# Designs tried in a protein design chat: VH-VL binders against q96il0. Part 385

Target 1, 167 residues: q96il0
Amino acid sequence: APERGAERRDTAPSGVSRFCPPRKSCHDWIGPPDKYSNLRPVHFYIPENESPLEQKLRKLRQETQEWNQQFWANQNLTFSKEKEEFIHSRLKTKGLGLRTESGQKATLNAEEMADFYKEFLSKNFQKHMYYNRDWYKRNFAITFFMGKVALERIWNKLKQKQKKRSN
Key: E = the ipSAE of ESMFold2; O = the ipSAE of OpenDDE; V2 = 0.75 times the mean of E and O plus 0.25 times the DockQ between their complexes.

## First folded at step 16 (VH-VL; framework fv_ebrasodebart)

Design M36 (at its last look DockQ between E and O 0.47; V2 from the best seeds 0.00; counts 0 for: pae E 2.1 > 2)
Fold by ESMFold2, look of step 16:
Structure M36 (fold): chain C 167 residues (1-167), chain A 120 residues (1-120), chain B 108 residues (1-108)
Amino acid sequence: as target 1 above (167 residues)
Amino acid sequence: QIQLVQSGAEVKKPGASVKVSCKASGYTFTEYYISWVRQAPGQGLEWMGWISAHESYTNYAQKLQGRVTMTTDTSTSTAYMELRSLRSDDTAVYYCARDQSYLPRGHDYWGQGTLVTVSS
Amino acid sequence: QAVLTQPPSVSVSPGQTASITCSGDKLGDKFAYWYQQKPGQSPVLVMYEDSERPSGIPERFSASNSGNTATLTISGTQAMDEADYYCQAWKSSTAYRVFGGGTKLTVL
């Protein structure tokens, strides 16, 4: 199928405010939540005259987004897997099956599930602390490069004005 | 002086497991990730996954998901890669490499490699 | 399925310029990395972030990355540059790294 305008490419479930932009859009835009990470991806704009510094900033932001999406996708998967394993283990300890007599998944009461949530949070506390540290380090690096790009743009505008006045 | 020193060669039977160690020195171990890369005899490099040195984050190649476990010991600055259910096509040199943290520097330092041979 | 394609071999005369390509769909949207591996040795990072050179890598090594192609360029090629060269980048459809198939550089 040939490529068409953004309106023909709209497959978003949430309606018109989430149209996929056409190629060569002038702005970054935010897509729907990723199925696995629950994070909204940034679709990065690539300007026609992107400088080498601007390219490095964009690529750094994209790699950081991919790193972050993978972390949260893995955490969501781990949460779901460990929750099911906890329920399964506690049902076996009680001598109960994985399904009720009606065929529905057996589960635990709220107090028993609270034990899982407490254990999961405790187990993952240090992991989230180190994730936050790495996230802040990445954010500081990105902010530093954003500053460098801003200065580069100011210099280019000043050079443009200086050449016009000096000619 | 940054250095990654790996454990010695291993010979294993199909179905067994192998655990390769990688001891880091000359840098702050907890500030970096360790990637594992393997290379079958006469073949190219294959990325296996990475682990943050503080074990908060892992990412395994899809081909190896379910068979590989990566861990670290921060008290000894050592990373470990365990590959289970070994097959003959797992015969390779296994490398550890220091990987990016907050700057995309690539695999800037590599271990010497560990040959793992899987034969009946 | 993201694949980085490299020519299996490249030959150059000493003192001439060698170019090794790495092709992948929209590869220029990601950072590309280059590694040198000599027989019996571990790989060595020779270029990172598309065009940056690590400390200790000779100035004759340079690289670029745009569109679908990253290129490693070695000017004034020497016999000691004879090695296998691998490109690396993220796969577009996943959050993990991939290597190209490798290129054997021969200096005749």
Scores: ipSAE 0.468, ipTM 0.750, lowest interface PAE 2.1, mean pLDDT 83
Fold by OpenDDE, look of step 16:
Structure M36 (fold): chain C 167 residues (1-167), chain A 120 residues (1-120), chain B 108 residues (1-108)
Amino acid sequence: as target 1 above (167 residues)
Amino acid sequence: QIQLVQSGAEVKKPGASVKVSCKASGYTFTEYYISWVRQAPGQGLEWMGWISAHESYTNYAQKLQGRVTMTTDTSTSTAYMELRSLRSDDTAVYYCARDQSYLPRGHDYWGQGTLVTVSS
Amino acid sequence: QAVLTQPPSVSVSPGQTASITCSGDKLGDKFAYWYQQKPGQSPVLVMYEDSERPSGIPERFSASNSGNTATLTISGTQAMDEADYYCQAWKSSTAYRVFGGGTKLTVL
């Protein structure tokens, strides 16, 4: 029995594009779409007098972004792999080669591909539901901390105004 | 009470595979991730990877990619870690640990560990 | 090489303050976690999110994270605090949970 070569599940290479914003940026920067996840990374600005709460929010946002990047990188890799396998299997069933007479990669028609998309979405429906749940929970936490930071900033501004009036 | 209970010690030959189980109780299994950490004798902790509920998300350490598979059974609240192509340097205590999916709380609960010995 | 660097050992007298450092590139931009491990036992989370204490961890445990260094501080160190301590943080771009090399704390 031929040893079925352990299909190296090509894990998405961990190469999240290190988008480095300009050093003098005072704002959050959005990078180009990552080649694996297709998500645009955000480089978060670090203020000179960052409060502990602001720092916590920034770290939480960064961790959530990295989590999201990894999820979609893996999902896109899986999608691409399964799509290719589907195309190859269908072409084989039709007695067609993987390449056209012109040497181009043989493709399936839109109707056949619609079947793939439907099957893929059906198969991954639960996975996407759980992802969405976790994504919403993370964003809820982030939003909560954003609210706290906003309140802290208001309070600090009020204290500064009071101190200026007392002098 | 929150508890992670792992399977018993394993002795394997080089080239074999081992599958360690981690049964979770006392919390909603589907709301957390399970991380796997190993520790060779007299060495430090090494993170191996994590898995989310329903296998919706997995992340493996690069060093172990292709050899490790993490799975979950939500019906039994059990996580599994399979390590293939075992080597002598894979001899370690393997831990499962709970990890929060929504908040950065770290590994707040750990299994008791499973000793895996790889010997000729 | 461990992405996070810890001193291999720290010694302290009873009642004194122990400080264990964990160094990593841009560690201050990440959450740091600390684990205590006693011989033959599973690790126990002692600090999370840089400076937060889990329930059941004594107040003598504190932590900070700034720049490239996280620090675990144990004030009024007791004999029971003798253990190995590990820091942990996310590795950027990979989302790995990376541990430091560990520090053996000896209470003399």
Scores: ipSAE 0.795, ipTM 0.921, lowest interface PAE 0.6, mean pLDDT 90
ESMFold2 (binder alone), look of step 16: mean pLDDT 90; pTM 0.927

Design M37 (at its last look DockQ between E and O 0.42; V2 from the best seeds 0.00; counts 0 for: pae E 2.2 > 2)
Fold by OpenDDE, look of step 16:
Structure M37 (fold): chain C 167 residues (1-167), chain A 120 residues (1-120), chain B 108 residues (1-108)
Amino acid sequence: as target 1 above (167 residues)
Amino acid sequence: QIQLVQSGAEVKKPGASVKVSCKASGYTFTEYWISWVRQAPGQGLEWMGWISAHESYTNYAQKLQGRVTMTTDTSTSTAYMELRSLRSDDTAVYYCARDQSYLPKGHDYWGQGTLVTVSS
Amino acid sequence: QAVLTQPPSVSVSPGQTASITCSGDKLGDRFAYWYQQKPGQSPVLVMYEDSERPSGIPERFSASNSGNTATLTISGTQAMDEADYYCQAWKSSTAYRVFGGGTKLTVL
């Protein structure tokens, strides 16, 4: 009995984007698109005198980014898998092989693929709605903390100016 | 008062499946995620995964991929965790815990735990 | 896998300060959380976002982070503080919640 090869469910490898920004960078860096999520990762700059509030903001942004990367990586994998299954199913129904006479991967026409996309979007509509909700809430929180950090920086600058005037 | 109430203890045979429920109350269920955490006897905490509201999206620990399914029923504010192909090493107390979707506040509320025993 | 490393046990005398460390790769880029678990009970969140206390947690509990190490500090340790303590953080790229191995705090 041939050992049915355990289909290695391609778990999205934890492909940490190996993009390392230059060590002397004084700003946030945007990496190349991740191969799974297609999102461009941001490497956040860490100031030498990072305040607790700035650190909190940075960590919140980092975790939000990781959440986004995970969501879209999984979504893209699901999409790719379902697309392939759809194509295979349709080709089989048509009595067509998976390869053309020229040895190329058999494809469906644009109309048939439109049906797939419509079905996929319909099926995932609720998922995307809740993702968007959570995304907006996270970004709202981030924006709020950005405002706090901005105010803190203004206050610190004012204090420094006062100290310089008193000396 | 915020509460997470889990189903009772389960005894299962190897190869069987178990489904644990977690009923949430005292808060808006749809605004939070539910995480599942297990603890083998005398061992540490192991995170299993989380689920968003309305079964929209999940994140499972790699070790449990293919064996675990998390679901939610928003009408009853209940989360479910199904673990399939049970093994002796799946014997543990299983916890549901609230997880915030937009603020990193950790697991601020926990269920009482459900003992799942896998024995031949 | 980014493993969070904790000492397996810490012992302190009553009234002394207990310190429990949690170390992990890139932990400085993520929030640390701390949980207390007493025998036969569910875990309880004692610290979140590195240094924030939930309501109902005594002020003797504090936490800090330095580089890739988070530290839970219990000042004036009491007998009731005897428990297992777990750190937690998000795993990079996967959004997994990862726990440390746990630390048994004994109050002698």
Scores: ipSAE 0.809, ipTM 0.924, lowest interface PAE 0.6, mean pLDDT 90
Fold by ESMFold2, look of step 16:
Structure M37 (fold): chain C 167 residues (1-167), chain A 120 residues (1-120), chain B 108 residues (1-108)
Amino acid sequence: as target 1 above (167 residues)
Amino acid sequence: QIQLVQSGAEVKKPGASVKVSCKASGYTFTEYWISWVRQAPGQGLEWMGWISAHESYTNYAQKLQGRVTMTTDTSTSTAYMELRSLRSDDTAVYYCARDQSYLPKGHDYWGQGTLVTVSS
Amino acid sequence: QAVLTQPPSVSVSPGQTASITCSGDKLGDRFAYWYQQKPGQSPVLVMYEDSERPSGIPERFSASNSGNTATLTISGTQAMDEADYYCQAWKSSTAYRVFGGGTKLTVL
């Protein structure tokens, strides 16, 4: 199936790509990163002659994308909150304020921040294992429906070929 | 044999908090989410939010953000919903329902409902 | 701000076909779900994924969803089908769910 779904989210080589959505498109397209999840959404093409099976596949892929965006939006907020709390806790232990003399937020060095990243991943390990389980289950269901759509399209092509022979 | 059994009715004063429990049985608790839905007397259903059973993430209705907290205890297969700063318009029957996890099947099983009455 | 609009009531004679509509902007772009609620009872899911029927729901229940409108259809309506019916869909990319206002089905 010619598919440009969320599972194949393209990444730009540079972070400064300019995005301009087409006024009309006959293909799926990748939008800019969502503010909260940092994921690039797929904007699905809806053809005029979409079969009921094709509609169901598209809606399943769309809902899976939204589920994935929800998870990562929540995870990003949790990461940001815990990062700030870690920094503030370590600055307090050093007897330092939350701001530098220039008024900018104080930060920790790379080795100190590595400790935060390890703690964060360790605390969230089980959460990510459940996410991975659900991601694989969703991907399997979508792949199953992609197979059904592919078979439907093959059948329609065979009917087209048979009609040409009999006409 | 899937069941969601909720805690009993409660009467609260304005400004108080309420915490409703929802004990699940007959299925793998961590594979489903729990949604909370309320219904004021004589009114329709209002979705409040959902929580993953292993607390991976929560999503609250925008009008309730800041006032609601949803939690779970996987060892007892129990979900909780706490609503703070109660008002008279929070008087409702509160339902828990299991929700889609990886397939969009909707709220296929519901608790019996918990009446929360907020009176001055 | 998304709103799902349902008629407040629908009346049918026994054996006739009842149709309950649910209207919302681009509702056909999302899965729609239908719930039945009898007085004093919890809601029961009667249709999901636009047109799928859960196990235990009679075949006389069917549904569709296209454009801005989802429709629940009950053929051969029976007295036991008298209830409130609610549609539900996801609201926008914020992943909130929303219910319609409900429709009271009366079987006369």
Scores: ipSAE 0.446, ipTM 0.748, lowest interface PAE 2.2, mean pLDDT 82
ESMFold2 (binder alone), look of step 16: mean pLDDT 90; pTM 0.927

Design M38 (at its last look DockQ between E and O 0.46; V2 from the best seeds 0.57)
Fold by ESMFold2, look of step 16:
Structure M38 (fold): chain C 167 residues (1-167), chain A 120 residues (1-120), chain B 108 residues (1-108)
Amino acid sequence: as target 1 above (167 residues)
Amino acid sequence: QIQLVQSGAEVKKPGASVKVSCKASGYTFTEYYISWVRQAPGQGLEWMGWISAHDSYTNYAQKLQGRVTMTTDTSTSTAYMELRSLRSDDTAVYYCARDQSYLPRGHDYWGQGTLVTVSS
Amino acid sequence: QAVLTQPPSVSVSPGQTASITCSGDKLGDRFAYWYQQKPGQSPVLVMYEDSERPSGIPERFSASNSGNTATLTISGTQAMDEADYYCQAWKSSTAYRVFGGGTKLTVL
């Protein structure tokens, strides 16, 4: 529904595999949507011989995920609270109760709700701009560490090849 | 020359509220978060919550939910923490600390602290 | 909830190695941080990201974090190292930052 929409234009589910193999695999997996953020958490694989650099990358990804989930949980609560307040205010202006005669929660038509959505977007524009900046900064940092891990793995293969020749 | 300068000590009665300010200088205010940490006399540090400098992201400690509000004013590079419905056990030194928004560097700069005393 | 447990005090003679522990469930899955606080002063960050040392912190400070335990180690302990030390980590399910109860390091 439109009331549950986030203002992130490029948000997408994680590209991590949904397969959750035994501990000796190299796969992360995606859990169900979080109740508050509506984002699917990634459950990170911890390899047995994780290097300090690999460990740092995993912890950075975990922290970024929790930051992102907390941001959207807060925004979803704010959205729901302000939407309900808007509806109640407009119903009071019309002299209507909060419930219909059938006992269902009274609401506004789509044209009236469009006023709320426009106001909410305008009010939160700057906050979402800074969120997008922080999101990109975090992802660039993660990508940088992914490159360092890739180089470390290449270096370890070279050390192993050099060790085998000396033996 | 990064500094966090807090407002002066306050004495309050139970049931009142207090608002502590934290003025930042020497860095780009909107690139970091501010954490608030308190310390009761003779006790340890207690994290209260954090706020983005652009006032779009807050996270409050569960113990303080409903009683604390954190805000910022980017035009003055100032963060605020308001604690309502004060009790005697809210007597503490209240610190602001710079927090990383995109790297896990911890609380790298701290304010001088603000003593809030709650007494009848 | 998530509680980080530290010993209330640690005593060491000058020149000895001090070791301050911080225990928490799956603490090694999170970044750990350490702060030093001297009487009447604000806390100072002394270790971050498990084992990284900020500029200006003496080389005798080191730290580790694995399993359920983070450890701050001060080698060649000096009288100026006498202070309260706090560990910190995120509480994993709610993104709260959590401090340990603190450890008073006494040098004598």
Scores: ipSAE 0.513, ipTM 0.780, lowest interface PAE 1.7, mean pLDDT 83
Fold by OpenDDE, look of step 16:
Structure M38 (fold): chain C 167 residues (1-167), chain A 120 residues (1-120), chain B 108 residues (1-108)
Amino acid sequence: as target 1 above (167 residues)
Amino acid sequence: QIQLVQSGAEVKKPGASVKVSCKASGYTFTEYYISWVRQAPGQGLEWMGWISAHDSYTNYAQKLQGRVTMTTDTSTSTAYMELRSLRSDDTAVYYCARDQSYLPRGHDYWGQGTLVTVSS
Amino acid sequence: QAVLTQPPSVSVSPGQTASITCSGDKLGDRFAYWYQQKPGQSPVLVMYEDSERPSGIPERFSASNSGNTATLTISGTQAMDEADYYCQAWKSSTAYRVFGGGTKLTVL
């Protein structure tokens, strides 16, 4: 029996697009869509006098972004794989080849594909529910820290104004 | 009380496989990840990978790609780590550790460790 | 692989302050975590998110970060604090957890 080669589970290549913003950017930069996740990465600006609270917010945003990139890269890979398997299975059942007479990739009609989408969404419903829950928790934390940073900045501006009035 | 309980010590020959279990209790298993960490005798901690208990998504250390498989059983709240093609340098204490999916809290709970000895 | 570098050993007298550093490329972009491991025991999380203490960890434990270096500080070091200490961070782009090489803290 030929040793079925261990199908290299195409782990989504960890190649988050190394979008490097221009070195002189004083702002957050949005990169092009990642080829796997289709999400646009954000490169967060680091101020010269970053406060510990600002740093914590930045790190939390960065980690959340990476979490999102990984989730969607994996989902898109899974979707693409299952879609291809579905198409191949249906074509085989119909006695059709994987290619048309013109050499084009054979496709299913919109109704047949609707069944795939419905099945895929149903199968992944729980996964998406967990994702949404965690997404909300992460964004809530980020928003909370954004509020704290805003308050800190206001306080620092007030202190600076008081010091300028006392001199 | 939150607890991770691992399977007992294993002795294996080179080329064999080992499967270590980690039973979780005291929390909602499906809300967390399980990481696996190993420690060779007298050496530091080495991260092996993690598995999401939500959807069984895995991320393995590059060094272990192709040899390691992590799985979860949500019905028993148990995580498993299988290491194949064992070598002498795989002799280590293997730990499971809890990791949060939504907050960067680190490995807040650890199993007691499982000694895996690979000897001829 | 972005390696987190720790000193192999640190010695301190009882009551003095111990400082353990962890340096790594882009560590300033990631949270640092710290673990204590005593001989024959599982690691214990002592610091998370650079400077946060888990419940049950003494206040004498603190941590900070500056640039690409994280520092664990133990004020008023006690004999019971003798252990191996490991830093950890996420590796950029791969989502790997990476440990430092560990630091043996000896209380003399």
Scores: ipSAE 0.710, ipTM 0.880, lowest interface PAE 0.8, mean pLDDT 90
ESMFold2 (binder alone), look of step 16: mean pLDDT 91; pTM 0.934

Design M39 (at its last look DockQ between E and O 0.49; V2 from the best seeds 0.62)
Fold by ESMFold2, look of step 16:
Structure M39 (fold): chain C 167 residues (1-167), chain A 120 residues (1-120), chain B 108 residues (1-108)
Amino acid sequence: as target 1 above (167 residues)
Amino acid sequence: QIQLVQSGAEVKKPGASVKVSCKASGYTFTEYYISWVRQAPGQGLEWMGWISAFESFTNYAQKLQGRVTMTTDTSTSTAYMELRSLRSDDTAVYYCARDQSYLPRGHDYWGQGTLVTVSS
Amino acid sequence: QAVLTQPPSVSVSPGQTASITCSGDKLGDRFAYWYQQKPGQSPVLVMYEDSERPSGIPERFSASNSGNTATLTISGTQAMDEADYYCQAWKSSTAYRVFGGGTKLTVL
């Protein structure tokens, strides 16, 4: 039985996805949820005739995805760390050990854990508000460039029709 | 008119900490990130990390994880970088640079740099 | 870990075209940036988003990025262009920005 899941798996740096799309795919791929952020990465298709505007849009989408992945990876780690610290602090105050009589990790009841969740949300409210602002600004920019790409593609189709008629 | 003005040079002993300030003016501080970049004597530029104005997002270069802390004070439009457990190879000029997290514009404005010398 | 490789130096004659390369695995999948640094000065952004030029940067500066290579091109190179040049890119979720090793441009 493997101790780390799969004994033959290659080791990768922390936060790196192990998913690889097919080499000759002509479409974007949505991979499995990232271990740390719990977000699904998109693996973007790069067409052979990509225009500078199409490149800019694709790269902006890629960078936005990575920015979002790292934010939530950091938040998930902070949440886990502060949750453990809260539990340990409350158990210590009650004079209890970190483990039960059976050796399992000691926990708090749902009412006590609700105190943690409320405190964590309140403490991080401003952080999430400004994350949302930046997220919306990024998505507005992406939508704007999607519109420009759509217009460029319509123009190219009309140009191709005019060339065909002139022949 | 956009300026990033950094604190003065520092001389530190190994094992100490240093905290460099970066005061921004001429733009809305809360709309941008601040990146920190250092340059050892005779070496190239090394990106250290970045921080949003409300500290809602921070990232540190893996090499420096655990030794660096970046903070901000929005009331004074000032960013701070603290490097702990200093070693002689931390001797460098430390720059702050403006960074725009929602548009990929790069580091468009730089501070004048702060020389930090670590010697016994 | 990902590395951006630049030639340590490039020499050109005044008026000629200088070409400074920056190589990295799949670098063309990311935005590339270029900075100029003169002795005793802070870096200055000279190209961003692969090929965009900030206002105030002369039109003789241009750049491209595809495949594994980004290239900064200076046409009609002048003595004032003598400086160190650094590329930068976003290389992984664990290191959000990475600089190349730098290229010293000498105008002979």
Scores: ipSAE 0.528, ipTM 0.779, lowest interface PAE 1.6, mean pLDDT 83
Fold by OpenDDE, look of step 16:
Structure M39 (fold): chain C 167 residues (1-167), chain A 120 residues (1-120), chain B 108 residues (1-108)
Amino acid sequence: as target 1 above (167 residues)
Amino acid sequence: QIQLVQSGAEVKKPGASVKVSCKASGYTFTEYYISWVRQAPGQGLEWMGWISAFESFTNYAQKLQGRVTMTTDTSTSTAYMELRSLRSDDTAVYYCARDQSYLPRGHDYWGQGTLVTVSS
Amino acid sequence: QAVLTQPPSVSVSPGQTASITCSGDKLGDRFAYWYQQKPGQSPVLVMYEDSERPSGIPERFSASNSGNTATLTISGTQAMDEADYYCQAWKSSTAYRVFGGGTKLTVL
């Protein structure tokens, strides 16, 4: 029985090129798209007088971003792998080589590729539904904390105004 | 009451595979992730990976990639961890732990642990 | 690999304050978690989100973060607090859960 080669599930290499924003930036920075996830990472600004609630929000956003990056990196790797396997399988079935006479990588036509995309989407439909659910729940939590931070900032501004009026 | 109940101790030979189960109860299984953590005798905790409900998202420690597979059965609220190509250094207590996906609450519930011994 | 570094051991007298540190690169950007593990038992979450206590954890347990260092503080340390303590955080770019090396707390 041929040893079914352990499919090395190519996990996304941990080397996410972290865009480092300029040290003097007072704003959130959006980096270039990550090479694996194709998502643009956000570098969150840290205020000098960050409140505990602001810090909590920032950390929640950071973890959610990392979660999202990892999901899409894995998904894109899976997609690329399955796409390549599909192409190879179909070419083999057609008696075609993996390369054309010109030495180019042999490709399938748009109709054949449409079948792959349909199958891939169908196969991953539930996965995407659960991802979307989790994504919405995380963002709801973030939005809730954003609201709390906004209220805290308003309250702090009001207190400062009262203190200035009393002096 | 929230509980994670793991399968019993296992003794395996080098090169074999082990599959540990973790049955969850007392909460909605599909709303949380399960993390697996191991601890070699007299050593610290080592995170192995986590899995979401319905196996929609998995993340494995780099050291274990290719050897570990995590799965879930939502009908029985059970998580599984399979470790292949066992070595002597895989001898450890293996824990399942609940991992919250929406709020960063850490591993708030743990299984009792499963001792896996790899011996010649 | 961003490793969380803990002191291997901390010793305190009963009633004194124990402090266990956990240091790591970019730990200030992530939540720290703390676990207590007694011999032959599963770990127990004692602190989450840097400074929050789960229900059932005594008020003598507190945690803080400063820069890239998280600190677990046990005020009025009791003999029952003798255990191994582990910090945990997400590893940057991988979404891995990373543990510190653990700290053995001895109550003398």
Scores: ipSAE 0.798, ipTM 0.921, lowest interface PAE 0.6, mean pLDDT 90
ESMFold2 (binder alone), look of step 16: mean pLDDT 89; pTM 0.926

